# Ledger of designs, part 113: miniprotein binders against q9bqp7

Target 1, 240 residues: q9bqp7
Amino acid sequence: VPQNWFPIFNPERSDKPNASDPSVPLKIPLQRNVIPSVTRVLQQTMTKQQVFLLERWKQRMILELGEDGFKEYTSNVFLQGKRFHEALESILSPQETLKERDENLLKSGYIESVQHILKDVSGVRALESAVQHETLNYIGLLDCVAEYQGKLCVIDWKTSEKPKPFIQSTFDNPLQVVAYMGAMNHDTNYSFQVQCGLIVVAYKDGSPAHPHFMDAELCSQYWTKWLLRLEEYTEKKKNQ
Below, E stands for the ipSAE of ESMFold2; O stands for the ipSAE of OpenDDE; V2 stands for 0.75 times the mean of E and O plus 0.25 times the DockQ between their complexes.

## First folded at step 10 (miniprotein)

Design He4 (at its last look DockQ between E and O 0.65; V2 from the best seeds 0.00; counts 0 for: pae E 2.1 > 1.5)
Fold by ESMFold2, look of step 10:
Structure He4 (fold): chain B 240 residues (1-240), chain A 91 residues (1-91)
Amino acid sequence: as target 1 above (240 residues)
Amino acid sequence: SAEEKFAEIIEELAKVIDEYLETGDPELLKKIEELFKEALEIAKELGNERLIYLAKLALMEFKDAVETGDPDLMREVLYMLELAVIEAQEK
């Protein structure tokens, strides 16, 4: 159990949008103080087994592609992720519908992969928006807050080289989602909160994406695990 | 000024990173690392602890991103470069 437990939900907030909420999605800038990000915390607290598995994968890729080939591979992963993210923001932003869209940005297997998910997404409240947990002192950049099949979710979009049919196969992604959720729920830039999460894993070949819905109970379970990772990070930095 | 030089180097770094993403040219990685080192040295000359922190962290995260292929890490790098420019231009 974490030594410094803090609730993921804020009892002072409603999860129902009020009539005065803006219809334009929030985009809070990442202009915050230097504090650890969710990605840094998770990266710095990987288990020995996680590090070993990643190193083994890297060595297999280097054996196949060579050192330079591996670096070219990773640059393409970054490019495809960047394009996928840009396309989704464009598709989901009502402001961007008034501007020219890049047709090449919309042409990808990843975008094809998520089409059946996008049919169930509505009521976009935030896109590419910063969150800060003012008490636990961490920051993040969430991808999307919107309704999925009627449930308001923090939605995280992922590209994957391997099928991820179960939430457990997404590794630390559930921790990332709940960390963003907990931060948003206690961030003074937001007037509402979110009780659910969604991880969407998209595939390059256009195969149907796998959605991983997280209800409030599952989010609470992963929130406890996130708090342990944050504590581990904090303890490591005391030794630095 | 040293602040202007720092911001100039960070902006060039962002351009070279974009070129790496678009081309996949591994030789650009050498230039990227050199630009990070130049930025770090100027941050140290400025005595600006926030810029030193951001430059160190961005370099470490860039290396980790390239080694793991994690696009979240790459987005973090680009965010830290943006912050570094903003910090260098504020008094």
Scores: ipSAE 0.473, ipTM 0.757, lowest interface PAE 2.1, mean pLDDT 84
Fold by OpenDDE base, look of step 10:
Formats: sequence, structure tokens, C-alpha cells
Structure He4 (fold): chain B 240 residues (1-240), chain A 91 residues (1-91)
Amino acid sequence: as target 1 above (240 residues)
Amino acid sequence: SAEEKFAEIIEELAKVIDEYLETGDPELLKKIEELFKEALEIAKELGNERLIYLAKLALMEFKDAVETGDPDLMREVLYMLELAVIEAQEK
């Protein structure tokens, strides 16, 4: 049980977004404080087993590709991820704010992969927007807040070369999503709250993306795990 | 101004990072580290604790991103650089 329990949901906020659909998605800049990001907390609190598995994978990749080949592979993964998020932001943004859509960004297997998910996405409230949890002292950059199949979600877009048909295959991504939810629900820059999460795993080959929907109950379960990771991070930093 | 020079270095840094992401050239990693050090020195000269912090954090997260292959960390790095430019221009 977390020592510093805090609710994921804010009882003072209504579950219904106020009927004023903001015509423009929120894009709150990341605040300038000495506050760890969600991603950093998760990375620094990986289990010994997770670290071992990652290192073993890295060593295998280096054996197959060489050191320079692995660096090239890694840079390519980053670039593909960046371009995919830029393309999604462009797609989900209102047409009037669309800078010249680089048509080349839209011609990716990852974009093809998510097309069936995008059909069920509406009511975009935020894109590439910062969230801060002032009490728990963490920040994050969330990809999207939108309605998925009529439910308001924090949506996290992931790229993968391997099928991830189960939420358990998404590693710490569920923790990231609920961390963003909890921060947003208590961030004063947002007038609404979210109760659901969605992880979308897009595939390079254009095969249909896997949506991993997280209801309020599942979010609450992962929230407890997130709080434990945050406590571990805080304790680790006090000992450094 | 020192603020303008800081912004220029950060813009160059972002450009070199993008080039690294496109090419995977390990020599660009050294250049990126050098540019971060220069940015940090200017931030110290300015006495801007926020810029000093952002530059340190961005460098640390960049190293972690490269080491772990975490694309989310890399996105955060690029975003922190954008914030650093904005902060340098607001003074």
C-alpha cells in the first residue's frame, strides 16, 4: 500500500466535460520546475528483472547489428516515433491550425495501422499537452485527450514492430497513462477530468493497431502501482 | 545578447539532434554533448537557475534516452529545448 495515497479521480470535477467543446485542443506547455517526468520516474524505477531483460535484448541486438548498427537502429526508432506523433497531432488538430500537412508524414504504416482507431476518436480536448501533479510532484506530456467510442480517455500512442495484443505486453505504458490521468485530474489548467485510458499500439507494417482500453477500475489498479513507483523514485533520490 | 546566444545554441542543438535521429551518426552524439555544455555555461553566466536546470535535465534525459532507447524520453528532451528557447526569449 502506498504511504502517500492520493486519489486518481478528483471528486470536485464533473465527469462530463462542460458543453463548451473548446473549438481548439489544449496544448499546455511543460512547466519549468525541478519536477521529474512520468517517463523518468518509470525508467529509474524499473525492476532488476526489467533492467536485465532490457540489457539482454540490447546485447543481442548489438551482436546482430554491431554497435554502430544498433545506434542507427535506435535513432531510427526515435525518428519513427517522432514522425508518428507529429502526424497524429496534425490529423487530430482542427483544419484551420494545420500547417501544410507534410503528405509524407501521413504515408506511414503506423498511420495506416491506426486508421480504424481514429474512426472512433472524437471530441479532442488536448494534444501534446503538459500535465502537472502539484501535490505528488511529477509532470508529464500526454499525447491526446479525446473521446474513444464516446468515452473521454487519455490516449497514448505507441509504435511497435512486434504485436502487442495484450495490455500486459505494453510494459509500463498503463502506468504512464494513469499517471497522466491523475495529474490532469488535479492540474488547475484543466477544467475537466478523465476516467478512462487508451493505449494504442501502432504497427510499422500497417497491420491493424491494437487498442487497449482501460476502464476506471483498471485505471485505479494501475494508479496504486504508479504511486508505489513514485515513492520508490522519491526514496532513491533521497539516498543519492 | 547572452539570451540570444543561448537560444541560438539550443536551436542548433535541436537541429543536430534531428540530424542524429535521421542518420544515427555517433559523432553527432559528441557534438550534442558539447552543445549542451555550451548552453549550460551560458545559462550559468546569465544566472538563470531555470535555464541551468532545464539544460542539465535535458542533457541527462538525452543520455538516458540514447542508453535505453526510450522514444518518450527523447520527445521530452526536444520539448524541454523548446521551453528553454521560450524562457530565454521572455527576458
Scores: ipSAE 0.462, ipTM 0.802, lowest interface PAE 1.0, mean pLDDT 87
ESMFold2 (binder alone), look of step 10: mean pLDDT 83; pTM 0.787

Design He5 (at its last look DockQ between E and O 0.62; V2 from the best seeds 0.00; counts 0 for: pae E 1.7 > 1.5)
Fold by OpenDDE base, look of step 10:
Structure He5 (fold): chain B 240 residues (1-240), chain A 91 residues (1-91)
Amino acid sequence: as target 1 above (240 residues)
Amino acid sequence: SAEEKFAEIIEELAKVIDEYLETGDPELLKKIEELFKEALEIAKELGNERLIELAKLALMEFKDAVEWGDPDLMREVLYMLELAVEEAQEK
């Protein structure tokens, strides 16, 4: 049980989106102080087993590609991720604010992969927006807050070359999503709250993306795990 | 001004990072580290503790991103660079 319990949901906020659908998605700038990001917390608190599995994978990739080939592979993964998020932000942004859509950004297998998910996405509230949890002292940059199949979600878009048909295959992504939810629900920059999460795994080959919907119950379960990771991080930093 | 010079280095840093993302050239990693060090030195000259901490954190997270292949960390690094430019211009 976490020593520093804090609720994921804010009882003072209405679950109903206020009727004024903001015509423009929120984009709160990331303010970085000495406050750790969600991604930093998760990266620094990986289990020995997780680290071992990742290291084993890395060594295998280096054996297959060489050291320079692996660096190139890594840079390509970053580039694909960046371009995919830029394309999604462009797609999900109101047409009036669309910088000239680089049509080339839209011609990706990843964008093709998510088309069936995008059909169920509406009511975009935030895009590439910073969240801060003042009490728990962490920050994050969330990809999207929107309605998925009529449910307001924090949506996290992921790229993968391998099928991830199960939420368990998404590593710490569920923790990331609930961390963003909990922060947003208590961030004063937001007037609403979210109760659901969605992880979308897009594929390079354009095969249909896998949506991993997280209801309020599942979010609450992962929230407890997130709090434990945050405590571990905090303790690790005190000992450094 | 020192602030303008800082902004210029961060802009160059962003360009070199983008080039690294496109090419995967490991020599660019060294250049990126050098540019971060230069930015950190200017931040120290400015006496801007926030910029100093941002530059340190961005460098650390960049290294971690590259080491682990974490695209989320890399995105955060890019946003921290943007923030650093804005902060340098406001002061």
Scores: ipSAE 0.612, ipTM 0.843, lowest interface PAE 0.8, mean pLDDT 90
Fold by ESMFold2, look of step 10:
Structure He5 (fold): chain B 240 residues (1-240), chain A 91 residues (1-91)
Amino acid sequence: as target 1 above (240 residues)
Amino acid sequence: SAEEKFAEIIEELAKVIDEYLETGDPELLKKIEELFKEALEIAKELGNERLIELAKLALMEFKDAVEWGDPDLMREVLYMLELAVEEAQEK
C-alpha cells in the first residue's frame, strides 16, 4: 500500500488521438534534467532474492567464460538489443522510404521472431520517445505506442535467449510498462493517453515471439506495485 | 573553453562505448572508466552541479550495466551522455 498514491490514468485525456494529431510517430527528445529513470528505480530496488539469483548466475557464467569472457558476452547482449530496437524503429517508421536503410539491421533472428506480432500492430503514435512524470519525478524512454489488435498500447520489446539470462528483466517487465504508461498519460508532450500494455519477448533463434497483453485492470494492479518500488527507491536515496 | 573540453571528452566516451559494443573488446572498458573519471574531474573544476550529477550517474549505471548485462541500463547510459553534451553546450 503506497504512501503517495497517484492515478495511472488521466481523466481529461482520450485513449484515441484526434484527427489533428501528427501522422508521423512522436519522438520526444531527451530531457535536460537528471532525475531517476524507470530502469534505474527497478534495478536499485531488486529484492534480496533477485540479487542473490542474479549474482549466482553471474558467477557461474564467469566460471565458464572467465571475467573477460563474461564482459564480451554482455557486450554482445548490448549490441543485439541496440540493433533490435533500431530495426524495429526503422520498420515501424513511415520513413521506411529512406534511401539509406541498413539491410543488415533487418536480418536477425529477433526480427524474424516478431514478424507475426508486427502483422497485428498499426497506428504507430510514438517510437523511442521520452516520457516524464512531473509529479512523481521520474523519466523513461518508451519503445513504442501503437495499436495491437485494435487496442492502443505502450509496447515494450525484449530480447531473450532460451532460457532467459536475466531474471529481473523478466520479473520487472510489467512494472516497466506501467511506469511508462503512467508517465506518458501525465506528460504535457502527449495529447492522448494509453490504457493497455504489451510486452513482446523476441528470441534470438527466430522462434515466434511471445506477446503478453495487459488490459487496463491489470495495468492498474501493476501500477500500485510500481509506486511501491518508486517509494522504496526514494527512501533509499534520502538515506544517502 | 572548459565546457568545450568536457563535451569533447563525453563525445569520445560515447564513441569508445559504441566501439566496445561493436567489438566486445574488454580492454576498452578500462579506457571507458578513465574517460568517465576525466569527465567528472572537469565537471568538478567547472563547479557545474548538473554535469557532476550526470557524470556520476552515467558512470554508476555503466558499471551496473556491464556487471549484470543489463541492456536497458546501457541504453540509458548512452542517453545520459547525450544529455551531458547538451548541458555543457548550454553554458
Scores: ipSAE 0.553, ipTM 0.798, lowest interface PAE 1.7, mean pLDDT 83
ESMFold2 (binder alone), look of step 10: mean pLDDT 80; pTM 0.766

Design Je1 (at its last look DockQ between E and O 0.83; V2 from the best seeds 0.72)
Fold by OpenDDE base, look of step 10:
Structure Je1 (fold): chain B 240 residues (1-240), chain A 98 residues (1-98)
Amino acid sequence: as target 1 above (240 residues)
Amino acid sequence: NEEEVVRLILEAYKYEEEGDYEKAAELLIRAVKLARELGNPKLLAAALFLLVEAFYEMGRYEEAAEVARELVEVAKKLGDKRMEELARWLLEEIEEER
């Protein structure tokens, strides 16, 4: 049980869209603060087993590609991910705010992969927007807040070269999503709350993306795990 | 030849994926020997790292601990802090099974 328990949901916020649903998605800039990001917390609190598996993979890739080849591979993966997020932001942005759509960004296997998911996405409320949990002292940048199949979700877009048909195969991604949810639900910059999460795993070959929907109950379960990771991080930092 | 060491380690990865840790260990012991003879500490670290796993999965915890200790020293000499920390963690885990 977490020592510093905090609720994921804010009872003071209604799930009902206030009549002033901004016609434009929120895009709050991330402030560079001494406050740790969700990603940093998760990276610094990986289990020994997770670290081992990651290093085993890395060592194998370096042997297969060489050191320079592995750097190039890593750079390409990062660039592909970035371009994918930029393309999604362009697609999900209102038409009036659409800068010149670089048509080349839309021609990717990853974009093809998510087309069936995008059909079920509506009511976009935030895109690439910063969240801060003032009480728990962490920050993050969420990809999207929108309705998926009529349910308001924090949506996290992931790229993968390998199938991830199960939510368990997404490692710490569920923790990232609930961390963003909990922060947003208590961030004064947002007037609404979210009760659901969605992880979308897009594939480079254009095969149908896997949606991993997280209901309020599942979110609450992962939230407890997130709080434990945050406590572990805080303890590690006090001992440094 | 460095290429031979790389080949042996990559082949060992395949055997470990198949659950043949005995064959993997045999190849890795050869790779360790060759890497030492070549004076290539990076390849030595890579071979030792995978050999720890092979011995651990075989229940050969004493040998796993010996290899893990060597890996700590090699990683320290390389200045690879991440590998050094991981090797220490592996050593702790092996000692707990003992």
Scores: ipSAE 0.700, ipTM 0.929, lowest interface PAE 0.6, mean pLDDT 91
Fold by ESMFold2, look of step 10:
Structure Je1 (fold): chain B 240 residues (1-240), chain A 98 residues (1-98)
Amino acid sequence: as target 1 above (240 residues)
Amino acid sequence: NEEEVVRLILEAYKYEEEGDYEKAAELLIRAVKLARELGNPKLLAAALFLLVEAFYEMGRYEEAAEVARELVEVAKKLGDKRMEELARWLLEEIEEER
C-alpha cells in the first residue's frame, strides 16, 4: 500500500485514441532531465535478492567467457537489442526514409520471431516516444503504442538468446510497462490513453515470439507495485 | 593453477542448479583452498560467493557465516563495492537464521 497512491488511468480521457491522424505515430523527443527515468528508478530499487541473482549470473559468465569475452557478449547483446528496436520502428513507421532503413536490420532471427505477432498489430499510435508523469515526476521512453488483437497496448519488445530470459528473473518488465502507461495517460503530449500492456519476447533463432498480454486489472496490480518502487526511490534520494 | 579453480567453480554451478549443494560445497572448498594458495583474490571471491549460498541452502549457517565474513574482507581488498554489499547482506540473512 503506497503512501502517495495515484490512479494509473485518467478518467477525463477516452479509452480510444483520436483518429484524426492515425497514420502518423507520435514520437515525442526524449529530453535529458533531472527527474528520474523509469529504468533508473527500477535499477536503484532492486531488492538485494535481485542484485544477488544478477551477480551470480555475471560471475558464472565471466568464468566461462573471461572478462573480455563477457564484455564482448554483453556489448553484442545490447547491440542486437538496439538493432531489433530500430528495425521494429522502421517496420511500424510510415515516415521512414530509405536512407534510414537498413536491409540488414530487417534480416534477423528476432524479426522473424515476431512476424506472427506483427500480423496482429495495427493502429500504431506512438513509436519510441517519450512519456512524462508530471505529478509523480518521472520520465520514460516507450517502445510502441498500438492495437494488439483489437486492444490498444503499450508494447515492450524484448530479445532473448537463452531459454530463461534475464528479464523474467528480475520481474521488472511488467513494472516498466505500467510505468510508461501511467505516464502516458497523464502526459499532456498525448490526447488518448491505454489500459492494456504487452510484453513480446523475441528469439535470436527465429522461434515464435512469446506475447505476454496484460489486461487492465493486471496492469492495475503492477501499477501498485510500481508506485512502491517509486516511493522507495524518492525516499532514498531524500536521505542522500 | 587458475584453470583448475575455474573448472571447480563452474562444476559447482552445475551441481547447485541440480540442487546438490553438498557436492557443490565439496568442489568449492577445494576451489577456495587453491585460490588462497595462488593468491588470486578475484577467483577466491568467486568461490567464496557461491560457497556461502551452498552452505546456506544446506542449513549449515555457522559455516555460511564464516565464509561470508571472509568474502566481505576479500571484496574490500578488491574494491568491489557490489560484492562487499552483497556479502554483508548475505551475512545478515544468515545471522537471522542462527
Scores: ipSAE 0.668, ipTM 0.923, lowest interface PAE 1.1, mean pLDDT 86
ESMFold2 (binder alone), look of step 10: mean pLDDT 85; pTM 0.840

Design Je2 (at its last look DockQ between E and O 0.88; V2 from the best seeds 0.77)
Fold by OpenDDE base, look of step 10:
Order: C-alpha cells, then structure tokens, then sequence
Structure Je2 (fold): chain B 240 residues (1-240), chain A 98 residues (1-98)
C-alpha cells in the first residue's frame, strides 16, 4: 500500500463537459522545471529484471547491427515515433490547421495502422499538452485527451515493430497513462476529468493497431502501482 | 576473429530462445575463449553476460556464479556501470537459489 495515498479521480470535477470547454484542443506547454517527469520516474524505478531484459535485447541488437548500426536504428525509431505523433496531432487538430498538413507525414504505415481507431475518436480536448500534479510533484506531456467510443480518455499513442495484443505486453505504458490522468484530474489548467485510458499500439507495416482500453477500475489498479513507483523514486532521490 | 565470436553469441541467443541452454552454453564457452584470445573485452562481456543466464537456467549455479563474478570484473574494467550492476544483481539472484 502506498504511504502517500492520493486519489486518481477528483470528486470536485464533473465528467460532463462544462459549456465553457474550448472548442479548440488545449495545448499547454511543458515547463522545464526541477519537477520529475512521469517518464523519468518510470525509467529510474524499473526493476532489475526489466533492466536485464532491455540490456539483453540491446546487446543482441549491437551484435547484429554493430554499434553504429544500432545508433542509427535507435535514431530512426525515435524519428519515426516523432513523425507519427506530429501526424496524429495534425489529424486530430481542428480543420483550420488542416491546410498546413504535410501530406508526407500522413503517408506512413503507422497512420494506416491507426485509421480504424481514429474513426472512433471524437471530441478532442487536449493535444500534446502538459500536465502537472502539484501535490504529488510530477509532470508529464500527454499525447491526447479525446472521446473513444463515447468515453473520455487519455490516449497514448505507441509505435511498435512487434505485435502487442495484450496490455501486459505494453510494460509501463499503463502506468504512464494513469499518471497523466491523475495529474490532469488535479491540474488547475484543466476544468474536466478523465476516468478512462487508452493505449494504442500502431504498427509500421500498417497492420491494424491494437487498442488497449482501460476502464476506471483498471485505471485505479494501475494508479496504485504508479504511486508505489513514485514513492520509490522519491526515496532513491533522498538517498542520492 | 571477431566475426566468429559474434556469430557464436548470436547463435547462442537462438538456442536460448528455443530453450536449449546446453547448446547455448557450449557455444558461449567457445566464444569466451576466443574473445579472451582476441583481447576484446566487449565481446567477452557479451558472451559472459549470456552465459550466466544459460548456466542459471540449467541449474548450474556454481558455474553461473563464477561467470557472473568474471563479468563484474570485466564490466568494471570497461567502465560499464550498468553491466557491472546487472552482473552483481545476477550474482545475488544465483546465490539465493543455492
């Protein structure tokens, strides 16, 4: 049980869009502060087993590609991910920004992969927007807040070369999503609350993306795990 | 040559994926020998790293511990702090199974 319990949901916020919700998606800039990001917390609190598996993979890839080949591979993966997020932001942005769409960004297997998911996405409220949890003292940049199949979700877009049909195969991604949810639900820059999460795993070959929907109950379970990771991070920082 | 060592390690990865840790260990022992002869500490570390797992999976804990100890020293000489930390952790896990 976390020592510093904090709720994921804010009882003072309604799930109903206030009539004052801007028609334009929120894009709050990330302020570079001494406050740890969700990603940093998760990376620094990985289990030795997780670190071992990643290093085993890395060692194999370096042997297969060489050191320079592996650097190139990593750079390409990063660039592809970035371009994918930029393309999604362009797609999900209001029509007025459509005229500036780089058509080349839309011609990717990853974009093809998510087309069936995008059909079920509506009511975009935030895109590439910073969240801060003032009490728990962490920050993040969320990809999207929108309705998926009529349910308001924090949506996290992931790229993968390997199929990830199960949420368990997404490693710490569920923790990232709930961390963003909890921060947003208590961030004064947001007037609304989210109760659901969605992880979308897009594939380079254009095969149908896997949606991993997280209901309020599942989000609450992962939230407890997130709080434990945050506590571990805080303890590690005190001992440094 | 270095290519032979790399091929042996990569082949060992395949055997481990198939659950044939005995064959993997055989290849890796050869890779370790060749890497030492070449004086290539990076390839030596890579071979030792995978060999620890092979021995561990076979229940050969004494040999796994020996390899893990060597990996700690090789990683330390390379200045690879992450590998050193992982090797120490592997050694702890092996000692718990004894």
Amino acid sequence: as target 1 above (240 residues)
Amino acid sequence: NEEEVIELILEAYKYEEEGDYEKAAELLIRAVKLARELGNPKLLAAALFLLVEAFYKMGRYEEAAEVARELVEVAKKLGDKLMEELARWLLEEIEEER
Scores: ipSAE 0.767, ipTM 0.951, lowest interface PAE 0.6, mean pLDDT 92
Fold by ESMFold2, look of step 10:
Structure Je2 (fold): chain B 240 residues (1-240), chain A 98 residues (1-98)
Amino acid sequence: as target 1 above (240 residues)
Amino acid sequence: NEEEVIELILEAYKYEEEGDYEKAAELLIRAVKLARELGNPKLLAAALFLLVEAFYKMGRYEEAAEVARELVEVAKKLGDKLMEELARWLLEEIEEER
């Protein structure tokens, strides 16, 4: 159990957005500062087993591709992920025009992969928007806040080359979602809160994406695990 | 040559995926020998790294520990702090099984 427990939800906030709210999704700019990001915390607190498996994979890839080939491969994977997120932001933004949409951005297997998920997404409230938890001192950039099958969710979009049909196979992604959720729920830039999460894993070949829905109870369970990771990160900083 | 060492290690990865740790270890012992003869510490570390796991999975813990100790020294020679940390962690895991 964490030494400094803090609730994920804010009882002073509505979990139902105001029906008269503007139709433009929030996009709070991310400011670089000294407080850690969610992704930095998670990267710095990986278990030795996780680090071992990642290094084993990296070593094999370097042997297969050479160092330059591996750099090219990872650069391409990163670019594909960026383009996927850009395409989703464009698709989900009500203010996009023909001038703002690149037809090539919308043509990808990843976009085909998520089409069945997108039909269940509505009421977009935030896209590519910064969150900050002032009390716990961490920041993040969430992908999307929208309704999925009628439930308001923090939605995280992922690309993957391996099938991820189970939430456990998404590794730290549930922690990332709840960390964003907790930050948003206590960030003065937002007037509402979110109690559910969704992780969507999309595939390059267009195969149907896997959605992983997280209700409030599951989010609370992962929130406890996130707090432990943040606590571990803080302790490591003290020992540097 | 270095390509031969790389081929042995990559073939060992395939056998590990199949759960045939005995065959993987056989190939890796050859890869380690060749990497030492070539004086290539990067390839030596790569072979030792996978060999520790193979011996561990086979329950050959004393042999796994010997390989892990060599990996620590090779990683130090390379200045590879991550590999050194992982090698020390592997040695701890192996000693818990003894």
Scores: ipSAE 0.687, ipTM 0.930, lowest interface PAE 0.9, mean pLDDT 87
ESMFold2 (binder alone), look of step 10: mean pLDDT 84; pTM 0.816

Design Je3 (at its last look DockQ between E and O 0.89; V2 from the best seeds 0.75)
Fold by OpenDDE base, look of step 10:
Structure Je3 (fold): chain B 240 residues (1-240), chain A 98 residues (1-98)
Amino acid sequence: as target 1 above (240 residues)
Amino acid sequence: NEREVIKLILEAYKYEEEGDYEKAAELLIRAVKLARELGNPKLLASALFLLVEAFYEMGRYEEAAEVARELVEVAKKLGDKRMEDLARWLLEEIEEER
């Protein structure tokens, strides 16, 4: 049980969309503060087993590609991910705010992969927006807040070269999603709350993306795990 | 030849994926020997790293511990703190299974 328990959901916020559906998605800039990001917390609190598996993979890739080849590979993966997020932001943004759609960004296997998911996405409330949990003292940048199949979700878009048909295969991604949910639900910059999460794993070959829907119960379970990771991070920082 | 060492390690990865840790260990022992002869500490570390796992999975914990100790020293000499910390952890895990 976490020592510093805090609820994921804010009882003071209504689940009912305030009647003013903001015509424009929120885009709060991330402030560079001494406050740790969700990603940093997760990276610094990985299990030794996770670290081992990642190092094993890295060592193999370096042997296969060479050191320079591996750097190029990692750079390309990062660039592809960035372009994918930029394309999604462009697609999900209102038409009136669409700068010249670089049509080239839309021509990717990843975008093809998510087309069936995008059909079920509506009511976009935030895109690439910063969240801060003031009490628990962490920050994050969430990809999207929108309705998926009529349920308001924090949506996290992931790229993968390998199939991830199960939520368990997404490693710490569920923790990231609930961390963003909990922060948003208690961030004063947001007037609404979310009760659901969605992880979408897009594939480079254009094969159908896997949606991993997280209901309120599952979110609450992962939230407890997130709090434990946050406590571990805090303890590690006190001892450094 | 460095290429031969790399080939042996990569083949060992395949055997480990198949669950043939005995064959993997055989290849890795050869890779370790060749890496030492070449004086290539990076390839030596890579071979030792995978060999720890092979011995561990076979229940050969004494040999796994010996290899892990060597890996700590090689990583330390390389200035690879990440590998050093990981090797120390592997050693702790192996000692707990004894």
Scores: ipSAE 0.720, ipTM 0.935, lowest interface PAE 0.6, mean pLDDT 92
Fold by ESMFold2, look of step 10:
Structure Je3 (fold): chain B 240 residues (1-240), chain A 98 residues (1-98)
Amino acid sequence: as target 1 above (240 residues)
Amino acid sequence: NEREVIKLILEAYKYEEEGDYEKAAELLIRAVKLARELGNPKLLASALFLLVEAFYEMGRYEEAAEVARELVEVAKKLGDKRMEDLARWLLEEIEEER
């Protein structure tokens, strides 16, 4: 139970998108400042067991690949993720045409992997857009806000080289989604709210992506866990 | 040589995935000995790190604690603060089982 509890949903906002919303998805620029990002909060509040598992994985990879090989591997994974997000932003943009897109971005196992999910995505409201929770004082950059199978969702795109995601990725992914959701719902740059989440895990080999839908109740449960992580982060920084 | 130490540690990872901590510990004891002889503290730390886990999972807590204490000292000499913090945390976890 967090000491500084705050609701994930905003009672002053409609849970139904306004039909007069802009036709172009929102893309609020991220402004660097002193307040923490969602990803920084999560990274800085990993349990010692999570840190141990990450170090164990890192040590094994360095032994297998060498230090230079490991640096190359991590750089490639980062680049693949970046290109995947760039491709999805391009695909989901209503102003983008195939002639305006870099065709190489669309040639990816990850993009093939998500095709069946994209068929169910519509009504894109935001892409790669900054969010700020003015009361709880954290920021983030959400991937997408769109309808999935008729439900308006904060959608988070994840890549995986294995058929199943790493435990660490699964552990914190729901927290990222609800943190972005809570921030968006209380950010003056947005006029509506979102009560559902979706995590989409895409696979490098093109295997069908796995969607993880989060209804409002599940989002509320993870929101409590996010508040505890944020509280832990705040206390840690207070002592530094 | 260093290649043999790496081979032993990687093989130990495979046995740990299978839950065979006894075989993993056997390999890691050899890896630790060779890493000391080579004077390679990074490989020594890597082997000790996995050996602590193996002994802990086997319930050999006194041996796990001894290995964890050595890991703390090796991490300090390397200036590897993250490894040192993890080794100290591991030692605390082991002492709860005593």
Scores: ipSAE 0.677, ipTM 0.923, lowest interface PAE 1.1, mean pLDDT 86
ESMFold2 (binder alone), look of step 10: mean pLDDT 85; pTM 0.834

